# VH-VL binders against Large ribosomal subunit protein uL10m (mRpL10): the designs that were tried, part 6

Target 1, 224 residues: Large ribosomal subunit protein uL10m (mRpL10), of Drosophila melanogaster (Fruit fly) (q9vpl3)
Amino acid sequence: RGKINIQRPKAPHYERARVVAVTQPKYPELPKAKSCFKTRAERTQQQQENPYNEIIAREVRNWLDHSRLVAFFHLSSITADDIFRVRVQLHKQNLHLKSYGSKIIEQAVKNTRYEAIVPLFHSNHCIVFSPDPEKTAALLRIVRRVPQMVLLGGIVEETMLSRNQLVAYAQMPGLHAVQAQLVQTLSQAPGHLIQQLQAHQNSFVQVLDVHAKNQMNEETPKST

## First folded at step 3 (VH-VL)

Design p40 (from i3 with light chain W101F; framework fv_imvotamab_arm2)
Fold by ESMFold2-Fast, scan of step 3:
Structure p40 (fold): chain C 224 residues (1-224), chain A 118 residues (1-118), chain B 112 residues (1-112)
Amino acid sequence: as target 1 above (224 residues)
Amino acid sequence: EVQLVQSGAEVKKPGESLKISCKGSGYSFTNYWIGWVRQMPGKGLEWMGIIYPSDSYTRYSPSFQGQVTISADKSITTAYLQWSSLKASDTAMYYCARLGYDSSLDYWGQGTLVTVSS
Amino acid sequence: DIVMTQTPLSSPVTLGQPASISCRSSQSLVHSDGDTYLSWLQQRPGQPPRLLIYEISNRFSGVPDRFSGSGAGTDFTLKISRVEAEDVGVYYCMQATEYPFTFGGGTKVEIK
């Protein structure tokens, strides 16, 4: 071992202590309106009363321009405490969870290569941004323990990927696999990729419907 | 349950072609990479290559590039490993395995023994 | 390619006693995303490999808690706290940090 400073812990230990301190419930419970999820009524009222939507749109465009990884999620009802813990875990990996109204997103991506993502934001949603595309694996690792967040798809190195392609990217840390996958994706018609992403959304809605039916039938009416 | 079922043992002569299979069930086949691993008699594990069934993207280990072809048919949830011309040195057990979310090989096929007589 | 070196080559152990297997990589297995893609596999005689541990220390489903993994960077250890008869087999470490994926040479655990 080289030089060692016993009185100062290594950066990982210091960062862990900091993360533990941040994850402790030091703040009062936030109302649901302050989470990344917003009701349609609240979003509609905010948008129609805000004359400077272009300012927020520029912020979104800046995030898209500076992020080499963008992931889109459906977000089910989640408590303020649970979303706070998710945000802390994501920030540790330089992953930034944001929520914006559909009109703001449309305004931000209008006349850009990303205009095709607008339909993904018709339901409750949130977006995770990172300047580091290698963080995709870390993102999926964190999110798989959060059943309220369901991956819909994403953008890696300015290329739109379906949920399946993004999962595959996360499983293959090599650069060549990513390059080949991105080239293959770029050769697809944008409409076809959007149809794939929408099909996954529809499949998820059907899964939720089946799950809701199972919850209603949790206790079997017949006894053996 | 997640299962990978491989085709049966093969006995071939040098120069013959061969295609062995790995059928996935109990999960979304197109959502997971399938890797191929060789184990020569009495030896350890060697990585051969990998395929993403959704778009049939393949990536080979440098040692196996040009030696084998990996393919998949997502309509029947099956991955394949193929040789155009077998050599005696290809005698080995061949495994397929699924790549899990943590880049681990989480589920394995039972193996296909390929014997090439000189 | 990353070279994975396992020690010992063979580990004869008395039933109920602990066993320890070491794995060293030729370079750090810490990926640029901050995670370490090091897993451990068990292969019983005549059977396919089975995943035991992924990402250094996480047990895969169905794996008994007598198996544990530890390590960081280039030096990793698999421990079996109390060896049972069914633990006889060859154990492999595997890295998936860089392509091509590579395996250790294997460690044979046998009863003496």
Scores: ipSAE 0.006, ipTM 0.436, lowest interface PAE 12.0, mean pLDDT 77

Design p5 (from i3 with heavy chain S28K; framework fv_imvotamab_arm2)
Fold by ESMFold2-Fast, scan of step 3:
Structure p5 (fold): chain C 224 residues (1-224), chain A 118 residues (1-118), chain B 112 residues (1-112)
Amino acid sequence: as target 1 above (224 residues)
Amino acid sequence: EVQLVQSGAEVKKPGESLKISCKGSGYKFTNYWIGWVRQMPGKGLEWMGIIYPSDSYTRYSPSFQGQVTISADKSITTAYLQWSSLKASDTAMYYCARLGYDSSLDYWGQGTLVTVSS
Amino acid sequence: DIVMTQTPLSSPVTLGQPASISCRSSQSLVHSDGDTYLSWLQQRPGQPPRLLIYEISNRFSGVPDRFSGSGAGTDFTLKISRVEAEDVGVYYCMQATEYPWTFGGGTKVEIK
């Protein structure tokens, strides 16, 4: 989804202009540039070499069905060694980092409640899966130190959450009131979540640090 | 037209708290980051930090982390810089500036002079 | 941190003559995304800074054609083709390629 300053995400207004410029022709990946644990070329080659995209799509669907936590990330240029280290840290917390092509994601979620996530995967992306939603806080803590991975949003207990809602969940995982509020919000305005996820693509890297600093005397999330 | 208007000059004693403001107008406030820059008397510019008003995400220069707090209130299109306890070394001109193309600071406030003395 | 070194420290110049300011970074300012986040600011006496140039050579809105930027990697130059009285002030280069963002020490342009 366009160029991203790895040092710091730019405001959505300017980033969107750059997205149009970058996507106008198809640019090859720069040397050493990576998308999660695979380069764009490697991912494309894997898809072309595998005539059984439906098998991989079924595998993705199994991950979605058996994971109570799914987090979606935009991925900027990162070395294979760096992403491997991130994967190892995540695996220690039962968090599984995976990358799939947009067509495979589309096939996996077609005719399911998750079909709305497809637009999130039209640029470089990766997904983290876990059977344990209480690991959301651990996930955000680890990703906070990886500026190339920008949280877009996720799915917790089959409920689609914006990045802000996922952060709120991370503060109080397992609280029934928080989960009920998030479910209510999703039921009233599902379309809003996709817009929020795309709008905040470049501004979420250190949300827990910022939130902890600004919310010294918490504790409950706010809603309408 | 784009305009950033800062609060007036402040004269404070060491140990006092202070919160200065930067009000944006003429553009969609939540679409642009706001940065804070310090200029000590007779010296150059120092980047302090930046905030995205839509979600209050902040990033600080390491030398200012923990020394100041940057915040924003999008309902009144205003960003803030605050100190819990001022020091004489905080005496400086403080500028807010909007982030434009390629992480450049394109529009600047007029500055707030903060003087900390006995 | 990336250190930005400006030369000269001061530049006394005769009206109508050219002025040239150099900015050198301790590390390459080419970001991994291919862009170079180098800008130039002007600060007139008693006024806030004003953006002149962004991404090495792009002139900001309302900035006169007499200002131009050039350079690559670690070496950058701001040129004023013919100095006017209103050009008196301090000029700063700034990098936003790496955190923390850093400024050059400034170059004072004065009329002889």
Scores: ipSAE 0.000, ipTM 0.407, lowest interface PAE 18.2, mean pLDDT 75

Design p53 (from i3 with heavy chain G100A S104Y; framework fv_imvotamab_arm2)
Fold by ESMFold2-Fast, scan of step 3:
Structure p53 (fold): chain C 224 residues (1-224), chain A 118 residues (1-118), chain B 112 residues (1-112)
Amino acid sequence: as target 1 above (224 residues)
Amino acid sequence: EVQLVQSGAEVKKPGESLKISCKGSGYSFTNYWIGWVRQMPGKGLEWMGIIYPSDSYTRYSPSFQGQVTISADKSITTAYLQWSSLKASDTAMYYCARLAYDSYLDYWGQGTLVTVSS
Amino acid sequence: DIVMTQTPLSSPVTLGQPASISCRSSQSLVHSDGDTYLSWLQQRPGQPPRLLIYEISNRFSGVPDRFSGSGAGTDFTLKISRVEAEDVGVYYCMQATEYPWTFGGGTKVEIK
């Protein structure tokens, strides 16, 4: 089966957007049998053009509203086995790894206090949610072993934090740390924080663009 | 600390209405789905449906669609299972359970025995 | 709906001996996200079900290490390495890969 039931809207938690983030490995012995499976790109395209995007956007909004810790990551190519191991480690710490298409994120956060995060999701991405902000240290410890996940920033107690602020928060103890980080973040103009979050996304894209241009414009000597 | 406490046993006649409850405590009630499971006497477990208390979104098993109503009141951290008109075939033990990580039912209520007879 | 078939229907076992319960699904339980949503539940006489194992092989908190889960795709196994008196009851497998969630028919473990 797998047919979407449009007559009754899907429950937010039942629509797992992980299908977009996870690519199943190919089996060399049976490539012909596996050629019929939809690729990750095909699944992403179907979700973005699917009229059910607004249903899944409700799930994203619920996670954002009910989590006191939200961390945003750029996600590079990763095997299904590797992402499964990461999910298991995160689950043990009450950390919930989710992946949603960029259009779904945009629909979920449009006209909300979280709208500023949209530019972070123009590339492949994932989000980690938790009701417990003290799990930030555990989160960063786990993802430190996952080079495919690059931290872009986050939200702690409804306050947007840059990558550096989130890392600093993870290293500070208890109530004093929470108060210090909130005071520091609240003292910054909203535009400056948004610029910092967007700068991280743009810097990553710029680094990839510069590297690609350098490789494309390289001249290789040809001698006999 | 996480606990689901269900209402007491009920004895009803066919055609009567009934509403049983499941009160959650020791966790953030609105952040977890609550599911309902039926077990007829001497039989196995049957999935009935689920509710997300934050927005009261419900989803039923096809076998129970139109047979029961699932609801929740987040102000008192309580989920409900309701019948407008009971049948003798509704005689069963009813369990509520919490869904963790969209994956498994981690904590269960003690059960509510519903007996429907003339 | 995914149909979950358990074997055996009953498993009389001598105290201290191992017990093995099999669960077979009518379809692969590998979700499109790569995860497998297969759980094992224990129900002692007169008590509510209790979670033992989640996502094939992960032991839930408070569950003794004599319980272990294994399997992939459509075939799954719950093993009790050394059966104790308190292990008497009915064991169910459950899938949460495709809605509606479905349970196996149950396997009764009893002492002989």
Scores: ipSAE 0.000, ipTM 0.429, lowest interface PAE 16.3, mean pLDDT 76

Design p6 (from i3 with heavy chain Y32F; framework fv_imvotamab_arm2)
Fold by ESMFold2-Fast, scan of step 3:
Structure p6 (fold): chain C 224 residues (1-224), chain A 118 residues (1-118), chain B 112 residues (1-112)
Amino acid sequence: as target 1 above (224 residues)
Amino acid sequence: EVQLVQSGAEVKKPGESLKISCKGSGYSFTNFWIGWVRQMPGKGLEWMGIIYPSDSYTRYSPSFQGQVTISADKSITTAYLQWSSLKASDTAMYYCARLGYDSSLDYWGQGTLVTVSS
Amino acid sequence: DIVMTQTPLSSPVTLGQPASISCRSSQSLVHSDGDTYLSWLQQRPGQPPRLLIYEISNRFSGVPDRFSGSGAGTDFTLKISRVEAEDVGVYYCMQATEYPWTFGGGTKVEIK
């Protein structure tokens, strides 16, 4: 289980799991006492030269290159049990929910056609990949039942789509060729799309912030 | 050709630690969950737990929670099953298996026989 | 936990004759997505398990057509239309509908 703390700002489970996995091969070689003597610069350098990050970065590039459907989500606080259930439901539909640290995503997409997506991943996030773009409707149906996952946008047939465009694609009645035509019609230059996706994400964050403040500070107005 | 190749048989004494391996090849290792299944001598199959190698997320059967650790190393496409302190009751054949898109265990390793005796 | 009960415990069969194995679950295996995650595995003596059938009735790659699965809800059946010598082994049903995933106790198929 491992996610028992009620800490408000919480690092995604996948980040902790990866740190543990990276540490495991070096555990006998790096006693805790000695690791405590490392300077910040030494720790930063060690992390940047971590070969595990390059392996994961190559995996991310492979997923992006071989998936005809990629969907980006903001991920709010979710239990390990709930995310497990979502992963299982998605996997049954050939949909692969992946979570990667923002630095790994940045490393993976730097100097590639996907570089524009980096700003989406400097908050809690996850990505769903599939080789089958016809699964977009199944994806949205499953995620509709998971309020912790908020769709930001995606890539269909190598075309960047906003949230609304991806929803429209999913609603097309089942002619693949017609859906492909819609993708071409709905598409926008990646720079403009990322700006729109980031604006929508910021608006969503602002709505959550206002809602939280209203819940915390709600009280009856003064009579005079 | 999808293959899962497990480490060789182990003979251990109670209280010893052990880590056995399961190496995947012929598919995208991080795309599929890897499960571990125990088979006691002359008995049936028991699901122990599962790992998603992409982020090392694990889920254990309640009967095995706290008794074993499941881990994975993407860089060498290998999953692991580990005991900190073995018991005679851990004597069994241990299988790793891939969870396919249909949520069934579709490809299996050859098994690792673990014998724990004094 | 969902308990999976298999009958019979052993099935001696004459070569070329049919064999039938039953699997019953303590709860419905219909998942919230509408699918039923019931699979059948074969274990030949001294070998690892092998997937035969997934999602009640779908044959896995390379599995002969003499194997078929059927059922719904809590009652499932694996049939071998004409048993061959290579079919000797223990057969298990498995559910992946609910955590933890559980197996049936196994049915041993032997040639008499």
Scores: ipSAE 0.000, ipTM 0.443, lowest interface PAE 14.2, mean pLDDT 76

Design p61 (from p60 with heavy chain S28T; framework fv_ontamalimab)
Fold by ESMFold2-Fast, scan of step 3:
Structure p61 (fold): chain C 224 residues (1-224), chain A 118 residues (1-118), chain B 112 residues (1-112)
Amino acid sequence: as target 1 above (224 residues)
Amino acid sequence: QVQLVQSGAEVKKPGASVKVSCKASGYTFTNYWINWVRQAPGQGLEWMGIIYPSDSYTRYAQKVQGRVTMTADTSTSTAYMDLRSLRSDDTAVYYCARLGYDSSLDYWGQGTTVTVSS
Amino acid sequence: DIVMTQTPLSLSVTPGQPASISCKSSQSLVHSDGDTYLYWYLQKPGQPPQLLIYEISNRFSGVPDRFSGSGSGTDFTLKISRVEAEDVGIYYCMQATEYPWTFGQGTKVEIK
C-alpha cells in the first residue's frame, strides 16, 4: 500500500535518485567476469579528487548545522515511486529526506563535532533533517508506515539520541520547558549516548552481513 | 520579491536538443522545488516534471521520461530543463514554476518559446 | 492519469455579473491523508499562469475576495462574484493528489 499522499508539503523530495549520484563517479556497468577491485580503487581515487564532492559535503554540513532535528535511518530496497511518496509526505511536516554516499558524509563531517556519525553510514542509509524538533512525532508516525526505513538514532538540539530516546522525545508534549528538560537529562551522559548509537549501527551491520554472505558466497567462497 | 526569469526563445530542428534556463531571485533557491510545465500553441498546460535544487532529486512525467533532464546550479540560483530528440509536437511555451505552500505552483517564469521546425 | 474536465470551455460575461467554472476529476482527489489537492490558475493573454486558489478554497496572497473556490471529491467550482475587465483570460484547474500532476483543458473567460 502506497497511499501516502505525495503532493501536499512544501519542498517535497523527489524520487530516491541520490544527490550523490550527480557528484560521485557514475558506476560503469561492469563486465561479467572482470574484477571490480581495480575499478573500485580507481573510482575511490577519482571521488576523493572530485571538486563536486566538496560542494556537496559543504551542503551536508550546512544541513547538519542548521537542523535542530536530524534522524538517521537504514533504508532497505524500496521502489522509486514509494520513496517519492515518503519524501513528499515527510516534507509536508518540514522534514527533508536526503541520501548521500558514505564518502560524501565522511568528507562532510571529518574534523567536526558530527564525526561520530560516520559509522552509521557504511550501509544503505538516508537522513531526515528539520529545523523544527517538535516534528519528531510526525516523523515517527510517517515512518511507521514505511517498513523499509529503520530508525537508528538522531540528533536533537545538538544532542545525540538513540532510537529509544528519540521515540521518548517524540511522545513529549509540545511545551518547550518539558522538552528542554528531557534534552538536558539526556545530554548529561553524551559519551554513552554516542556509544549506544554506534552499537545499534554495528548490530544492524552484523545482520546485514549475514544476508550479504548468503547472496555473495558464489563470488567469494570461504576457505572453510 | 520572488522572480523566476527564463532564457530566450529557441528554434530547433527535429532531433535536436534544447536547454531552457530559469534564474530564481527573491527567496532561498535551495528551499523550494522547481516545476516545469509546457503549453503547446492554443492548447492547455502539461506538467513535465519537478526538481529539488538542494539535492538535485528529480521526477519526470512519463511522456517525456528518457528525453528530459532537469538540473539546478545552486551557486547561480538557476534551474535548467534539457529536452532531447525534439519532435514537432514539442513546440510549446515552457514555464518554470516554484512549488510553494500546499504543493501550489505559486510563482511562474515568463515562459520560453521553443519552436521545432517542420 | 487523473483526467480533469472543465465546463464550460468558454464563457462570455457582462461586467459586474457573476461567473462560475466547473472542474471534474476522473477519480476522487481526496488523498488517504484526508486532504484534497485542487488548485485554480488564471492565465492572461501573453502571460504565464498565476495562482488564484489553493487546496479547493484558499485564496492566494493578493487574490481579490470576489474569487472563491468550493467542492469535494470529484466536483469542484470556481466562482467570481463580479467579473471585472482584469479577470479576462483562461482559467485552469489542477490536481496534485496523484502523479503525474494534471490540468483541466481550460475555460476562456471574456468580457468587453
Scores: ipSAE 0.006, ipTM 0.473, lowest interface PAE 10.4, mean pLDDT 76

Design p67 (from p66 with heavy chain T101Y; framework fv_anetumab)
Fold by ESMFold2-Fast, scan of step 3:
Structure p67 (fold): chain C 224 residues (1-224), chain A 119 residues (1-119), chain B 111 residues (1-111)
Amino acid sequence: as target 1 above (224 residues)
Amino acid sequence: QVELVQSGAEVKKPGESLKISCKGSGYSFTNYWIGWVRQAPGKGLEWMGIIYPSDSYTRYSPSFQGQVTISADKSISTAYLQWSSLKASDTAMYYCARLDYYYYGMDVWGQGTLVTVSS
Amino acid sequence: DIALTQPASVSGSPGQSITISCTGTSSDVGSYNLVSWYQQHPGKAPKLMIYEVSKRPSGVSNRFSGSKSGNTASLTISGLQAEDEADYYCSSYAGSNTYWVFGGGTKLTVL
């Protein structure tokens, strides 16, 4: 960036054409990569209530109400470049990656059917929104290559689903009526779902710890 | 391309009603807040209020509470600023602007609507 | 006062650096990292130059930078150019009752 300015001060009009080509497939509403590293609420110097959270909460509520697919993820440490690449891949499939503070999520879902999701956001998280529930399979294929993002569960056609239920839904592409029936059949009360989602998160962390230890042992086979 | 296009200049007498418009295009209108900013002749900027088009939720500056009404019609991607009874002191340039939460600022502005109220 | 305090005018020569201050209270500039700066040329709509104290939107020259110390935010323009001559306004988030407040504006003259 600074280096580019030193080498080429004030980019010419050809850069404008390239910018148009790059930005045209991206809508203004697509979240910036940096939004996944720190929530705006968490960056505020003082703990004082931030009514800008009210503005963002209304955005979150709108995304929840108008997205037929919402997926919740635990997010481990990840670089800005890596999450940007993931966001670009998701955007190509009309999947919108966003991150919000837990206070914003709580404010957005308070007094709604989605209030039960609040405990999922007391740790690092990202949310993916889409108007197209058929993109669930594409979402899971992309995220499978991103070990820092762990699926916790989601909402499909306004029905809360656990991780396993979302995986099952994703494995029935092109069978719309059957997929709808599956969503209805697998759905359950929010309280029970939250317990399952939290359990999956904790179980995954434990599995990661065990896997990391096993990988270290395999990487040091010469150690006796 | 993202833009906000405002209605044309207005010349009114004190006591008359007025409704000016701000039409968004090139983005999802319901996903952003719209703010209204006033600039009296030769003076600085002052914000009047904001609206979230998705649910028509509004907030007003204390200075403009009860003096104007902000509304939006999401089916035509248009926000409105209305006066029931204009005063000479309402003479000003009125801007609408899109509020992008990632920017925490007003990143896209309309061209402005000049309102002149004289007797 | 409801408005943020800016100097009425500031002047500089081409190639120099100038700084415009924006002073609020502990309840606005001091409490939040939500300070924006806008550039307005005569007869034109304002343009966002800086948001969140120090961040630049795409398309804004890196000659423009922002900072904050306590209750005072600052906009610095380096390598001053003739086209920088404009009015500059700061804005801050000001709490749940007020939302936004603008500064009085600073007229920058390039000598």
Scores: ipSAE 0.005, ipTM 0.439, lowest interface PAE 13.7, mean pLDDT 75

Design p68 (from p66 with light chain L34Y; framework fv_anetumab)
Fold by ESMFold2-Fast, scan of step 3:
Structure p68 (fold): chain C 224 residues (1-224), chain A 119 residues (1-119), chain B 111 residues (1-111)
Amino acid sequence: as target 1 above (224 residues)
Amino acid sequence: QVELVQSGAEVKKPGESLKISCKGSGYSFTNYWIGWVRQAPGKGLEWMGIIYPSDSYTRYSPSFQGQVTISADKSISTAYLQWSSLKASDTAMYYCARLDTYYYGMDVWGQGTLVTVSS
Amino acid sequence: DIALTQPASVSGSPGQSITISCTGTSSDVGSYNYVSWYQQHPGKAPKLMIYEVSKRPSGVSNRFSGSKSGNTASLTISGLQAEDEADYYCSSYAGSNTYWVFGGGTKLTVL
């Protein structure tokens, strides 16, 4: 009847099915076996049912479930060379910068405790994962020099934290017990945290919108 | 079918250079870490280091830092382990293995490359 | 070179259960839930049996289970069979400076 301690629909289902999909791939049926032609709608539907997206979504769920530090960022326009340099600096500190499409994030967190974060990913975003929560200070030092990455909040020791709470955590001494107590003290219900994260994101978007509008008022495109 | 295929056995003299390979197939090579593990004759497993092929980010075990070089060529889905100057103590079986995430564990292993260094 | 501590050997009879311990420190096994177990038959590559302390890859028998308490992880094999006779290694993530460490290995003999 109820085996809640065994049933973990995100991590156990993800890991088993992903291993089966990767190590024991099944050959899909040939489309032509059923009909001579596919309509545009049928082709579009087949593309939308891409099994590779589920594999990537499971990768995201695994990172979320098993990282002791997860940080969410809004990502402004940045060159490939600049983001590569940031990624290298982060890797040296065992911090892993990843970017996933919003639909993949939504699929990954659906029916999990993290489903509430989906609205954060309607804008350009990236996520940093690490097993080492003590690396939060190193993360913030690196990102301070990257204005294109704006911290929205994160998860530390499975607890959702706002931007201000993450900054406070980073300033604490590296004593594990003290850090764990701080995380518990700073913890918030997912709804309240998401509200705070959305407010910060909305404020940033508003600033960008005002700046863009002011630039348009100052000069017309050179092509006209 | 997901697999890692390693280069064949090598017999070398001390002071010679060597580069062995590990070719991945059946998966997205750049989305997985490749680790190298050493096993001396009759001894246990030793972690040597890892590489993330997408950006060639490499980390070494403290015991192997400066002793070997790990590299990867993502255009041919191949990782490498190399020595500039072999020693008799480098005689061992060398395994490559894939990690789904950095912390997942080594889920796919190569068959191993036996390296024998003797005068 | 510091390795995780495992017993050199364990033995059991067919149908019995055996447990192999893997003891580390607070900087590896005690801090992280990234403990894996590998089975190695003579002359063959290791095979992943358990990852992330207690999870099984597809195709690994449910007779194999993993657990952790404090600085000690354990691999338990129930319903012992002749083909389980092999060397078993634990491995743990050990932080960003060291990355991974292995245990010394345990030879399982099925009597």
Scores: ipSAE 0.007, ipTM 0.443, lowest interface PAE 13.6, mean pLDDT 76

